VH-VL binders against Uncharacterized protein B0228.1. Designs and how they scored, part 33

Target 1, 207 residues: Uncharacterized protein B0228.1, of Caenorhabditis elegans (q09220)
Amino acid sequence: AVVTPSIENHKMENASVTISKVPISHRPRGFTAGSDSKKLAVQRFKLLISDFLSDAQLSKSIDVAAVGMHKGKSMDDILDDVYTRLRRTLSTKQISELAKAQKGLVEDLDEKSAKLVKARVKRMIVYSFDPAAEQIHKYATRPSMAFALIAETINERFVGSVKDLIRDVLTPKEYDIFRKHYHPHIFKLDNIGNNTEAVRTTTHETF
Key: E = the ipSAE of ESMFold2; O = the ipSAE of OpenDDE; V2 = 0.75 times the mean of E and O plus 0.25 times the DockQ between their complexes.

## First folded at step 22 (VH-VL; framework fv_masavibart)

Design N4 (from M3 with heavy chain V50F; at its last look DockQ between E and O 0.04; V2 from the best seeds 0.00; counts 0 for: pae E 15.5 > 2, off the site)
Fold by ESMFold2, look of step 22:
Structure N4 (fold): chain C 207 residues (1-207), chain A 121 residues (1-121), chain B 110 residues (1-110)
Amino acid sequence: as target 1 above (207 residues)
Amino acid sequence: QVQLVESGGGVVQPGRSLRLSCAASGFTFSKYYMYWVRQAPGKGLEWVAFIRYDGYDKRYADSVKGRFTISRDNSKNTLYLQMNSLRTEDTAVYYCARGSTYYRSGAFDIWGQGTLVTVSS
Amino acid sequence: QSALTQPASVSGSPGQSITISCTGTSSDVGDYNYVSWYQQHPGKAPKLMIYEVSNRPSGVSNRFSGSKSGNTASLTISGLQSEDEADYYCSSYTEYDTLVFGGGTKLTVL
């Protein structure tokens, strides 16, 4: 949903906003580089986003992000670049589905609450990628290495942590309403409840 | 019941060390930025340090940098402040605080009761 | 780093509205929306009243509101009550990854 454009998602255009980071609990492994790395990155992104975006749309969005991260752009600037390019490629059906989800969210919450919910979710997603962006800038010698690092960073544990943060930043009512309208066709939110206990009991690192 | 409880304050001479603890309960401690804020008697609030939820990103006020170390043990739900080379101007009530959101720019929505540190000769 | 400037004191009578100002720079108040306001009664820990300039946490009376114009943030208390008598602090997150507080304002309810 971070890469999902919305008329209510204008707060991401403020490049001066500082976004908190999620934990990255391991150092990057060596880079292998190549087409397999980008394909893996696309597959890993789909752990968070359903098939709502086409492979081409997602691949292009990852290209923009990887180049921006490699160059050391802020996550705010990177997401603005991704959003700007992606919104021009959305089909009429995709636009309609986003509008329907937004309308449902506003109907079940007031407009003020719906805007706040979306802003908080967006901030959590941005927050999740800040550490990856810094590591990619520091360690990747070329954009293709950025794809490999993105793919290794966006694993099931990382996605689970993002989903847990989204749940924890919203009230139970807000979260249930957000899931009702965005899950599963836009966002995959199924694993949040199941993953929190397993992750906490099996890892030595705290998120 | 969401709660933060500081301990470890006391009276010490300049140049000595103290370690403060903050026990957290009632929330998922490992998902929050944590903060130390102090208040000298009769004075205003002063931010001291913060630490990221995973313990790796730590930031300090200039007045304490190099002397104080913030840390956390997420398995014990405890925040710490190691205070070395204490000075009389470090005399204050020390509060631990939870960020109101998951990012550093959030507000401090939960505060402890504070623990008094007095540095005097 | 920039200091946040607050008036040392303000006063008002019950039922009136008062406003407390918090003036900083573009690097803390002007360009960012992370101003918070805290109420502190004597001997007590601070209580969050407003965050992100104008948002009210659950359990805070709607008599408290926040706003910002340029480099100045404002806390407004309407329908002033005796329990509002306290010290009030603004704070902001700076572009240097630090936090700053204002010097505090003592509100006296006459």
Scores: ipSAE 0.000, ipTM 0.446, lowest interface PAE 15.5, mean pLDDT 78
Fold by OpenDDE, look of step 22:
Structure N4 (fold): chain C 207 residues (1-207), chain A 121 residues (1-121), chain B 110 residues (1-110)
Amino acid sequence: as target 1 above (207 residues)
Amino acid sequence: QVQLVESGGGVVQPGRSLRLSCAASGFTFSKYYMYWVRQAPGKGLEWVAFIRYDGYDKRYADSVKGRFTISRDNSKNTLYLQMNSLRTEDTAVYYCARGSTYYRSGAFDIWGQGTLVTVSS
Amino acid sequence: QSALTQPASVSGSPGQSITISCTGTSSDVGDYNYVSWYQQHPGKAPKLMIYEVSNRPSGVSNRFSGSKSGNTASLTISGLQSEDEADYYCSSYTEYDTLVFGGGTKLTVL
C-alpha cells in the first residue's frame, strides 16, 4: 500500500496586509479646470515615474486610469489597461530600456523571483491607489473631477508612502536589485529630497 | 519627547517564562517597525526580533526562534516580548528599539534604557 | 548567524581620523545598503550614528561618516574627540531578511 503522502496544500492564507487605508479626507474641493488638474496629475506622477515616459504618455495613462476609476474598475485592471495602452505607444528606445531593466532583474534574481518582485510592486501600487479609486468612483461625476482627485491624491507624502511600501514588501536584496535596475531611469524610488547627496537629516518623527 | 521604556525584566530560573514590555511615547507608534536587541553582560549587541508596524511580519534570531514571541498593541503603544523556555544564555539587557516607518531599514534611531533579564539556577 | 567582523579595538589621538571596518559577506553587507552604525558608551543604550551605509540622523556630528566597498562597510570618525571613546557596532540585513550585528569595536582616544 503506497501511502501517497497527502501534500497538505498549506493554503498560504493571503494574510491581507490590512495596510491602514489612509482615509483620503479630502472631499473634492471646487472645480479646478479639468485640464489644469490633469496637468497637475502628470506633474505629480513624475514624482514616481522618471522622464522615461513623455508627458503625453503620462497624460494618456491618466486618462485611462481616470476613466477606469470612474467606472469602478479594479486598480489591478486599470494598471493592466494602462500598461497595455503604453505598450502600443512606447518608442523603440523606451522598449529597450524596459527590456534592459527586466533582463537585469532576471539576471540578478532569476526569472521566477523577478516575476514575484514585479508582482509585489504592482500590488503595492494597487493597494496605495485603491482608496483614491474608490473615492473617485463614488464622488466623481465627471472625468474632470477624477483628474482633480488623482492630482490631489498624488502628493509627496503619498508617493513617499508608496515607495516605502515597495521597500517594505521586498527583501533588502530584492529591493536593492530592483532599485539597481529600475531607479532612477524608470522609477524614482528614492524619497524626494534624498536625491540630493545631501545629508539626510532625519527627524525623529520621519525616521 | 520620543521615548521607549522597557519593563518586565528580573531574575528567573531556567525553563521559566518572562514577558517584557516596552512603552512608547512621543511618536506615532503604529507607523514604525519595532525591534528587540539584547546585550549579554560584557558582550556585544545581538538582534532578537523585529515586528512590522501592523504586526503582520515578524522575524526572529535563530537563537530565540521557537521560544520567543514578539508582539505589539498599537492601541496601547506597547511592544512585547514573550520569552519562554529561558536559558542561561538568554541573560542580557534587553533593549526596545524603534526602526523605520513603513520600511525595513534595519536602523534603530530610538532606544530604551533596557531591562535586565537574568536567568540563573 | 555569523557576526559581522569588526576589529576588537581601535585607537587614535585627538584631532586624528580613524576608521572602523565592518566586514560581512555577499549575503549581507555586500549585497545590501542597509548597514547601520551605533555608538555605545559604558552603561548606556546604543545610539544610531549612521544608517543605510552613509546617512546621518539628525543630531549626529558631521565628523561621523559611513561608506561601503565590496563586503566591507566603514565608519570614519574625523577630528577625534575624547567623547568619541565608546564601543561601536555595525549591523546589516541579511539575505534571509534577518539582522546581524558586528562584534563591536572599542575605540580609545589616547
Scores: ipSAE 0.015, ipTM 0.557, lowest interface PAE 9.2, mean pLDDT 84
ESMFold2 (binder alone), look of step 22: mean pLDDT 91; pTM 0.934

Design N5 (from M3 with light chain D31S Y34L; at its last look DockQ between E and O 0.03; V2 from the best seeds 0.00; counts 0 for: pae E 16.8 > 2, off the site)
Fold by OpenDDE, look of step 22:
Structure N5 (fold): chain C 207 residues (1-207), chain A 121 residues (1-121), chain B 110 residues (1-110)
Amino acid sequence: as target 1 above (207 residues)
Amino acid sequence: QVQLVESGGGVVQPGRSLRLSCAASGFTFSKYYMYWVRQAPGKGLEWVAVIRYDGYDKRYADSVKGRFTISRDNSKNTLYLQMNSLRTEDTAVYYCARGSTYYRSGAFDIWGQGTLVTVSS
Amino acid sequence: QSALTQPASVSGSPGQSITISCTGTSSDVGSYNLVSWYQQHPGKAPKLMIYEVSNRPSGVSNRFSGSKSGNTASLTISGLQSEDEADYYCSSYTEYDTLVFGGGTKLTVL
């Protein structure tokens, strides 16, 4: 009787890291002019995205995102929509830069691992924006309100958190490689401010 | 003031257990990776363990794996190191150290004063 | 895990520049930009001087700088001062998601 060892598939319980959704406590304050809010949103996105995208491209991307959020689309779908739209408007140079980054990532990690890294990064972005998207869907009665809420959501703290999540979800090696190919020319991944807050709290009390 | 304070050190016999604590103050403890690092008398620094901010990811040095357990209570702003089956070579000053927020930087910007653990027969 | 290789000791005169090397492998220093440097005075806890190869925490003198080439990271201290006399340790992440320290370098200011 050949006792076939039952390979107990230890289901690695994907411990769903319940990343505490930072409660966006911001009740939609009053009617900031939709145009100003959108401009602000563009500026805030520049905290995460480098200047490889034009303001016009960012503005259009925000339009897609705002509309998607307002309609209650999933952030995953919204990101795909944004990406699809961007691809149509990207210059040859921009496409080349993205391709170069992708190629480098694949060369350093292999194709499968590179795909996984990108997927994880996307997931963290989705995760980070989900609460905002929900609020926008619930409270934004106009696209202009969506812009305002997006602009309010995207601040240095929020962006820092997103960057940190990206770092956390990747292994140190994966992150280093990802950073090597994407930072700073595509993504601004360094949290300049969070390292300063940790140090600022130590210096003020010693005097 | 950002501070880490270790406690629980002392003299123990080989094979015994000891639990170290590290009280954190002056910062949002629950956002940081936390580390234990030890230093034997007159020797260099040795990494012991790391725990992620949410407590779900833990890593250990091979020298302590299976014997030591790192844990944290974020509600109490406290880091722990349960040390079992202690050996003479575990004799060291044990430091708790603060890592980065939400990522593994491997850099420790805040250190406690350390607590001495002496394992002797 | 084998410690990163540091010189046991280095010395310099006040005002000079000295460099401390930290040599690892392709599985640690060579693979990641996650090298840190610590200063430790006798009887004191270590102090972070450099993180991620070349970044300096707030409050650390600009006399301290870090670099990396291949499997070797370096800490440079310019304008050497008497207070710089201490032990210096490097650290790095490994491909196994562990951390490794160097053996330490004693810096003497002559």
Scores: ipSAE 0.000, ipTM 0.539, lowest interface PAE 13.2, mean pLDDT 84
Fold by ESMFold2, look of step 22:
Structure N5 (fold): chain C 207 residues (1-207), chain A 121 residues (1-121), chain B 110 residues (1-110)
Amino acid sequence: as target 1 above (207 residues)
Amino acid sequence: QVQLVESGGGVVQPGRSLRLSCAASGFTFSKYYMYWVRQAPGKGLEWVAVIRYDGYDKRYADSVKGRFTISRDNSKNTLYLQMNSLRTEDTAVYYCARGSTYYRSGAFDIWGQGTLVTVSS
Amino acid sequence: QSALTQPASVSGSPGQSITISCTGTSSDVGSYNLVSWYQQHPGKAPKLMIYEVSNRPSGVSNRFSGSKSGNTASLTISGLQSEDEADYYCSSYTEYDTLVFGGGTKLTVL
């Protein structure tokens, strides 16, 4: 009988993201709770993840997320709350750009595979952010402290790890097609860097 | 050898409680989503609950919400199911199952032998 | 979430190919490529045969294959053998992030 590697030894196992537990911290270094922390979270999101949404849309999304995390809602429920509010505020231009990206994804795959690709991406985002959401619930005694912890979580190393995980849960073809239609305007998929110098530089950047 | 071994099944009256255990060996337990799946006598498979590798994300079937609690102790490589307010329709063989690492895939590549829970008056 | 529909039974002769269907909705089988198939012999625990629609885990014969079209997933067993006689279950995730199983199919090898 030929013994072949189990599912645990497959590409997914080899490409597993090393996500350290978020340190217990009630105030990240260099932050003050409240307005400054939320502004920084918006700035980091735009730098590392996406500048597709306006500052107002991001600020409101962070408000919804921070309240949800503080109250202990699951990351799945928090993302649903954010999406439900956001889709009512999208501009005609944003809707058109999303429709064009979706159309391209469907034409290069098919509608069902396109849904799968997006579902897998969402699942990896949920998986990656769940530990941080639990720490925020556990240790942020006020919603304003949640802003600081959100801003700390959105850093080059962590976001880079999430991007690597997204790449690993898609086939090379699926990833290339997803990137073709969504990167960089809707979602930034290239890593800036995975080194301490780049992380330090990003951490020093302020509003 | 990769292995899951359930224990704690038995016969109990409706309204009583029972705690199931599942001992894991031969793999890094703390990297895996873990599941409970049950099978009533002569019937099909029914998902009961799932727990994330770190113990903080838990999901339940509607039929057991508020009565059952899934938990894990990664230092003991053990999965648990606390079953409260048991009903006759909870009568089943209960399996623990290993999911994938790092996402809820719905693929269970390792199963235990199951433990029988019988709820009768 | 919705029950997945499987035929109650299928049969075939040794050496033939058979197909077992698993029909869901656009909100589960139709939306996600997270369909799994399990084989269960009497008195035994289930064994994973196919995951993510068409992938075989290590140690599963290449006589087993999976596919999906629309809201219906299919398990195909080629070169049917007597040891393939078992119950077969499909499963899928739903849009509510819950897991559902089909009712099961008894395969009889004539």
Scores: ipSAE 0.000, ipTM 0.449, lowest interface PAE 16.8, mean pLDDT 81
ESMFold2 (binder alone), look of step 22: mean pLDDT 93; pTM 0.949

Design N6 (from M3 with heavy chain K31T D57Q Y103W, light chain Y34H; at its last look DockQ between E and O 0.07; V2 from the best seeds 0.00; counts 0 for: pae E 18.5 > 2, off the site)
Fold by OpenDDE, look of step 22:
Structure N6 (fold): chain C 207 residues (1-207), chain A 121 residues (1-121), chain B 110 residues (1-110)
Amino acid sequence: as target 1 above (207 residues)
Amino acid sequence: QVQLVESGGGVVQPGRSLRLSCAASGFTFSTYYMYWVRQAPGKGLEWVAVIRYDGYQKRYADSVKGRFTISRDNSKNTLYLQMNSLRTEDTAVYYCARGSTYWRSGAFDIWGQGTLVTVSS
Amino acid sequence: QSALTQPASVSGSPGQSITISCTGTSSDVGDYNHVSWYQQHPGKAPKLMIYEVSNRPSGVSNRFSGSKSGNTASLTISGLQSEDEADYYCSSYTEYDTLVFGGGTKLTVL
């Protein structure tokens, strides 16, 4: 009697990361000058993206995103559009930095794994912005409104959630490797609170 | 001064419930992952639970899963551990510890002095 | 979850250098740089000595250093002093986003 070992399929309970839909409760009061909203959006994006991108590049990226969202494009397509546009405007230095990060990622992982990690990160970004995109598509009647909604969506809490989601979707090893090559020069993956503690520790050693 | 102060420990019978509190001061509590760690008498450290700064992410050790609940009130700078269905093996000094502002740092730089929980018949 | 493996005890004379090992698996210590070390004196709360394998918090003596090779992390204490006598614990995150501690090592200064 060959006792077939019942492979108990341990159902990996998909920890449904219930990303609490941050209720965008406040209808953007129409009076914020579209230019100010866009500037604010640029500043908010700097919570996630390092200074390797210029404000002008970020501004243009936000334009593409806002238009895409307003038109009801998928966030995946929007990100691709943004990336395509950015590639055309990137300096040699910026391209080199991205290439270096990519190369490092591939060296520490492998080409397939690196691709998967990037895909997962992209998916988390898409997932995080989808609710905002839907709202913009539904309620933004003007580009200025889209900018305002984007700026409102991107706050410290939102960015923190995105960062955490990226951490959660990657294995610790993958995340460490990703961070090693992309943080802080491309992406700011650490939460804002971590930078203040690093500055305090350096001042005490000099006395 | 950065400080954590645990409270709520005591002697309880098996099957009973107890709620621990940890009062935080001297830092921005709402930005940190917070942890509970316990140590049975004469034994090593055991991780119990973690909660994210916003309270939305929680994880537990298998030994306490389904029985313990970690929570926080950022307005009160207080961390909680609701312990239900207590067992004798839950007897330990319970420490609250400050983690990092990001997940998976695994480093606790601030500890409370601990509160003793004794589960005995 | 299996605890990380530490020697139960180590001893050294004042001025000597000692090393405490912490052995895990590829699913915890091996593939991740989230190893921390804690010092605990009797009746006291643990104190962070090393984080992320080799970093020292402010106020920790430079006599304490951390390293990792393969699935084994190590805490080295140079210039051993009487005040170093304590229990030492390592910890690491796992691939399942859980935290695991070592069994602890009692350091005796002879």
Scores: ipSAE 0.023, ipTM 0.610, lowest interface PAE 6.3, mean pLDDT 84
Fold by ESMFold2, look of step 22:
Order: sequence, then C-alpha cells, then structure tokens
Structure N6 (fold): chain C 207 residues (1-207), chain A 121 residues (1-121), chain B 110 residues (1-110)
Amino acid sequence: as target 1 above (207 residues)
Amino acid sequence: QVQLVESGGGVVQPGRSLRLSCAASGFTFSTYYMYWVRQAPGKGLEWVAVIRYDGYQKRYADSVKGRFTISRDNSKNTLYLQMNSLRTEDTAVYYCARGSTYWRSGAFDIWGQGTLVTVSS
Amino acid sequence: QSALTQPASVSGSPGQSITISCTGTSSDVGDYNHVSWYQQHPGKAPKLMIYEVSNRPSGVSNRFSGSKSGNTASLTISGLQSEDEADYYCSSYTEYDTLVFGGGTKLTVL
C-alpha cells in the first residue's frame, strides 16, 4: 500500500548544504543598481565558474540572466537563454575544451548517463537560484537592480553550498567522473575551505 | 530527551479539513528537515511530505499534492500538516519524523507516536 | 505500487540468521547509498535500524547489518530472537528526488 511519492513541481534538495534565507525586509537591503554592482556580481560568479569565461562573457551572461529574472522567466528558460547567447561568443579553444570534457564524460559513463548527470547539475543550479530569481522579480524596479541582488546572493558560503549540493545529487561514481572532466578548468567544484571543523560547522550550523 | 509528539488526529467526513501538529523537544528543531509519513491500517509506510529546516522548500507525494500543506514554526518547535479535501484513502496513522540536517539522508532517527486520522462517511 | 520490492514475509527459528531483501533499480539502490531500514513492532512507531546501506545508529544491536549487491539491498539479522518479530521496511530516494519505502516484510520468529 506504499504509493511512490512524486515532486514534479518541487525538487527534493540535498541537505548536506544550506542556502541562506531571504531577508524579511520588504525593500532590498544594501542594494545598489550601479556598474559597481555588476562588477561585483561578475567577480562573485568566478567563485563557482573558473576563469574559463572572460569578464566580458560573464558580464553579458549576467545581463541576460538579470533581464530574465526581472521579467519572471523560469530559471530553466533563463539558463537556456544564457547558453544560447554565450555559445556565440566562445573561442575555438573554449569550444574545444567543452567538447573534450563532454566526450570524456560520455566515454566514462555513456551517453544517456552523461545527459542525466548534466540535467541533475542544471537542476541544482535552478534550485539554488530560484529564491533569488523570485525576489528579483517581485522587488527589483529595474533590471539593473538585479545585479546588486545577484551579487548579494552569490557569496562564498552560497557558492560552497551549491558545490556541495552538486556533489550530493550525483552518485560518488558520477561525481568523480564529472569532476575529472570539468574541474578545475571549467567549474570550481572543490570547496575553498578544507578545514574539517569549518566544513562540519557549515553543514550543521545553518539555521 | 529528544522527542516528537503528534496531535490533532480524529474522525472526519470526506471533503472536510484537519490540521495535525507535531511538537518537537530536546534538539535544535530549526536545523533539521522534517517529514510526515503515514500508514493506512494494516498497510505499509508511505511518505507524505518534507519541509526544509527554514520552511521555504516543501515537497509532497503525488497522492496529496494540492490538498495537503506542510509547514513549520521554528519559534514554537512545531511541525504542521494541513489536510484539506480529505478522502477515505487518507485514513492512516500519521507520523512526524526527524530527518537530518541535509537532504537525501533519508535516515529518520526520531519518530513520533503517530496520530490516527479516520476519514469516513 | 512501491518502487522498492521486499518479500511479504520471512520466518526463522531462534538463533538462526535471516536476510530481508529490498530490490530497486540502479537509480535508487544500485548507484546510491541512501538505503535505510526500519523495524516496526505492532502499535509502535518505526525504529531506524540501518542507514546509508550499512551504518548502524547508536543503540542498535550489532546483530543487525546491512549490505547491498547490484540493485538489491539486504538487512541481515543474526542470532534471531523473539523480540525481532516485527515488520521491516527499506527506504531510499529515486533519481526523481522522491522518497520511497518498500512494501514491508513481516518477520515471524518460529
């Protein structure tokens, strides 16, 4: 008599990490809409994405994301828009490196499993950014205000949480293979703080 | 003493609503994922819902989605299940269970005693 | 239908070892280490016996052990005692992020 649960509209999140709660204030705290906010958002994205993408490529990707979030587009659609625009700006070297990583992933897993691994990683990114996207849609009066909110969201703690979430959504085998081909050149997948006490306290002291 | 105590069960007619509570004590409630699991008489365990430690992320079994709402009040160390549009197949003992501080552990190390909900005409 | 298959019942005599199986797929059992086992006596709440396939929480007898092979997890009870007579459930997560329980196994001690 056990009915298999389904979470089609809501995804079970990996509990090894925590994501900071959205502030209670009805107005964004500490936000600025200027060029300094976009520059900060670019630098904070590098905590997750290595120097694989240039500052110009990141800046454009953040523009696309901020506009989409302001308009209330789904994060899935936003990521697709970002990839579509980013793809046109990739150098021959960047394209070759992405192709090599994908080929390696397929060779070590198989084509179906590699696709599922990438889908799970995308799903964790979507999950991690959905609260910020919702806040931006509700509270940003202009797309440029979204830069400050994005920068506020993406701190070292948040990035570490995203990395741990990716590790926890994949099997150990899948994670090792994904990491082998993507880390550190394309994604920074290891947490910066490797102190066992700090890692332990991060996982147990949120909320 | 770590414990969970459910309350709010009873006999109700189909289509009615009922709210279950689960009082937590002896641990830092606000750091744990919390679950509702039910068991129809003479049947097996069925997961119903989960809520993240901060209350902002919730997941439901397909059989209850759109009718049940899980919530928590961390200031009162209390977990809730609001059950609307009750059906006879919702008849079960409802347990609250403590998960872990992270998702996907699935290890429910603390359970309440359960509260019986009977939905009958 | 349950996504995890358990035998409906098993039986054994005091002092024997018995094994309860929990069969799923590579996506919920084989490639992940999220299987847990629960013991439930009549009228009582479930009790966690094994988590993450083979880990025993504090206070659980070392007569209980867990393992898996391929897509099948197993709970083994050695030195069977009359108090072990209960229902046993496995659980895991699917690749679709749902939590599932097995259908349960009634253990009878002869």
Scores: ipSAE 0.000, ipTM 0.434, lowest interface PAE 18.5, mean pLDDT 79
ESMFold2 (binder alone), look of step 22: mean pLDDT 91; pTM 0.938

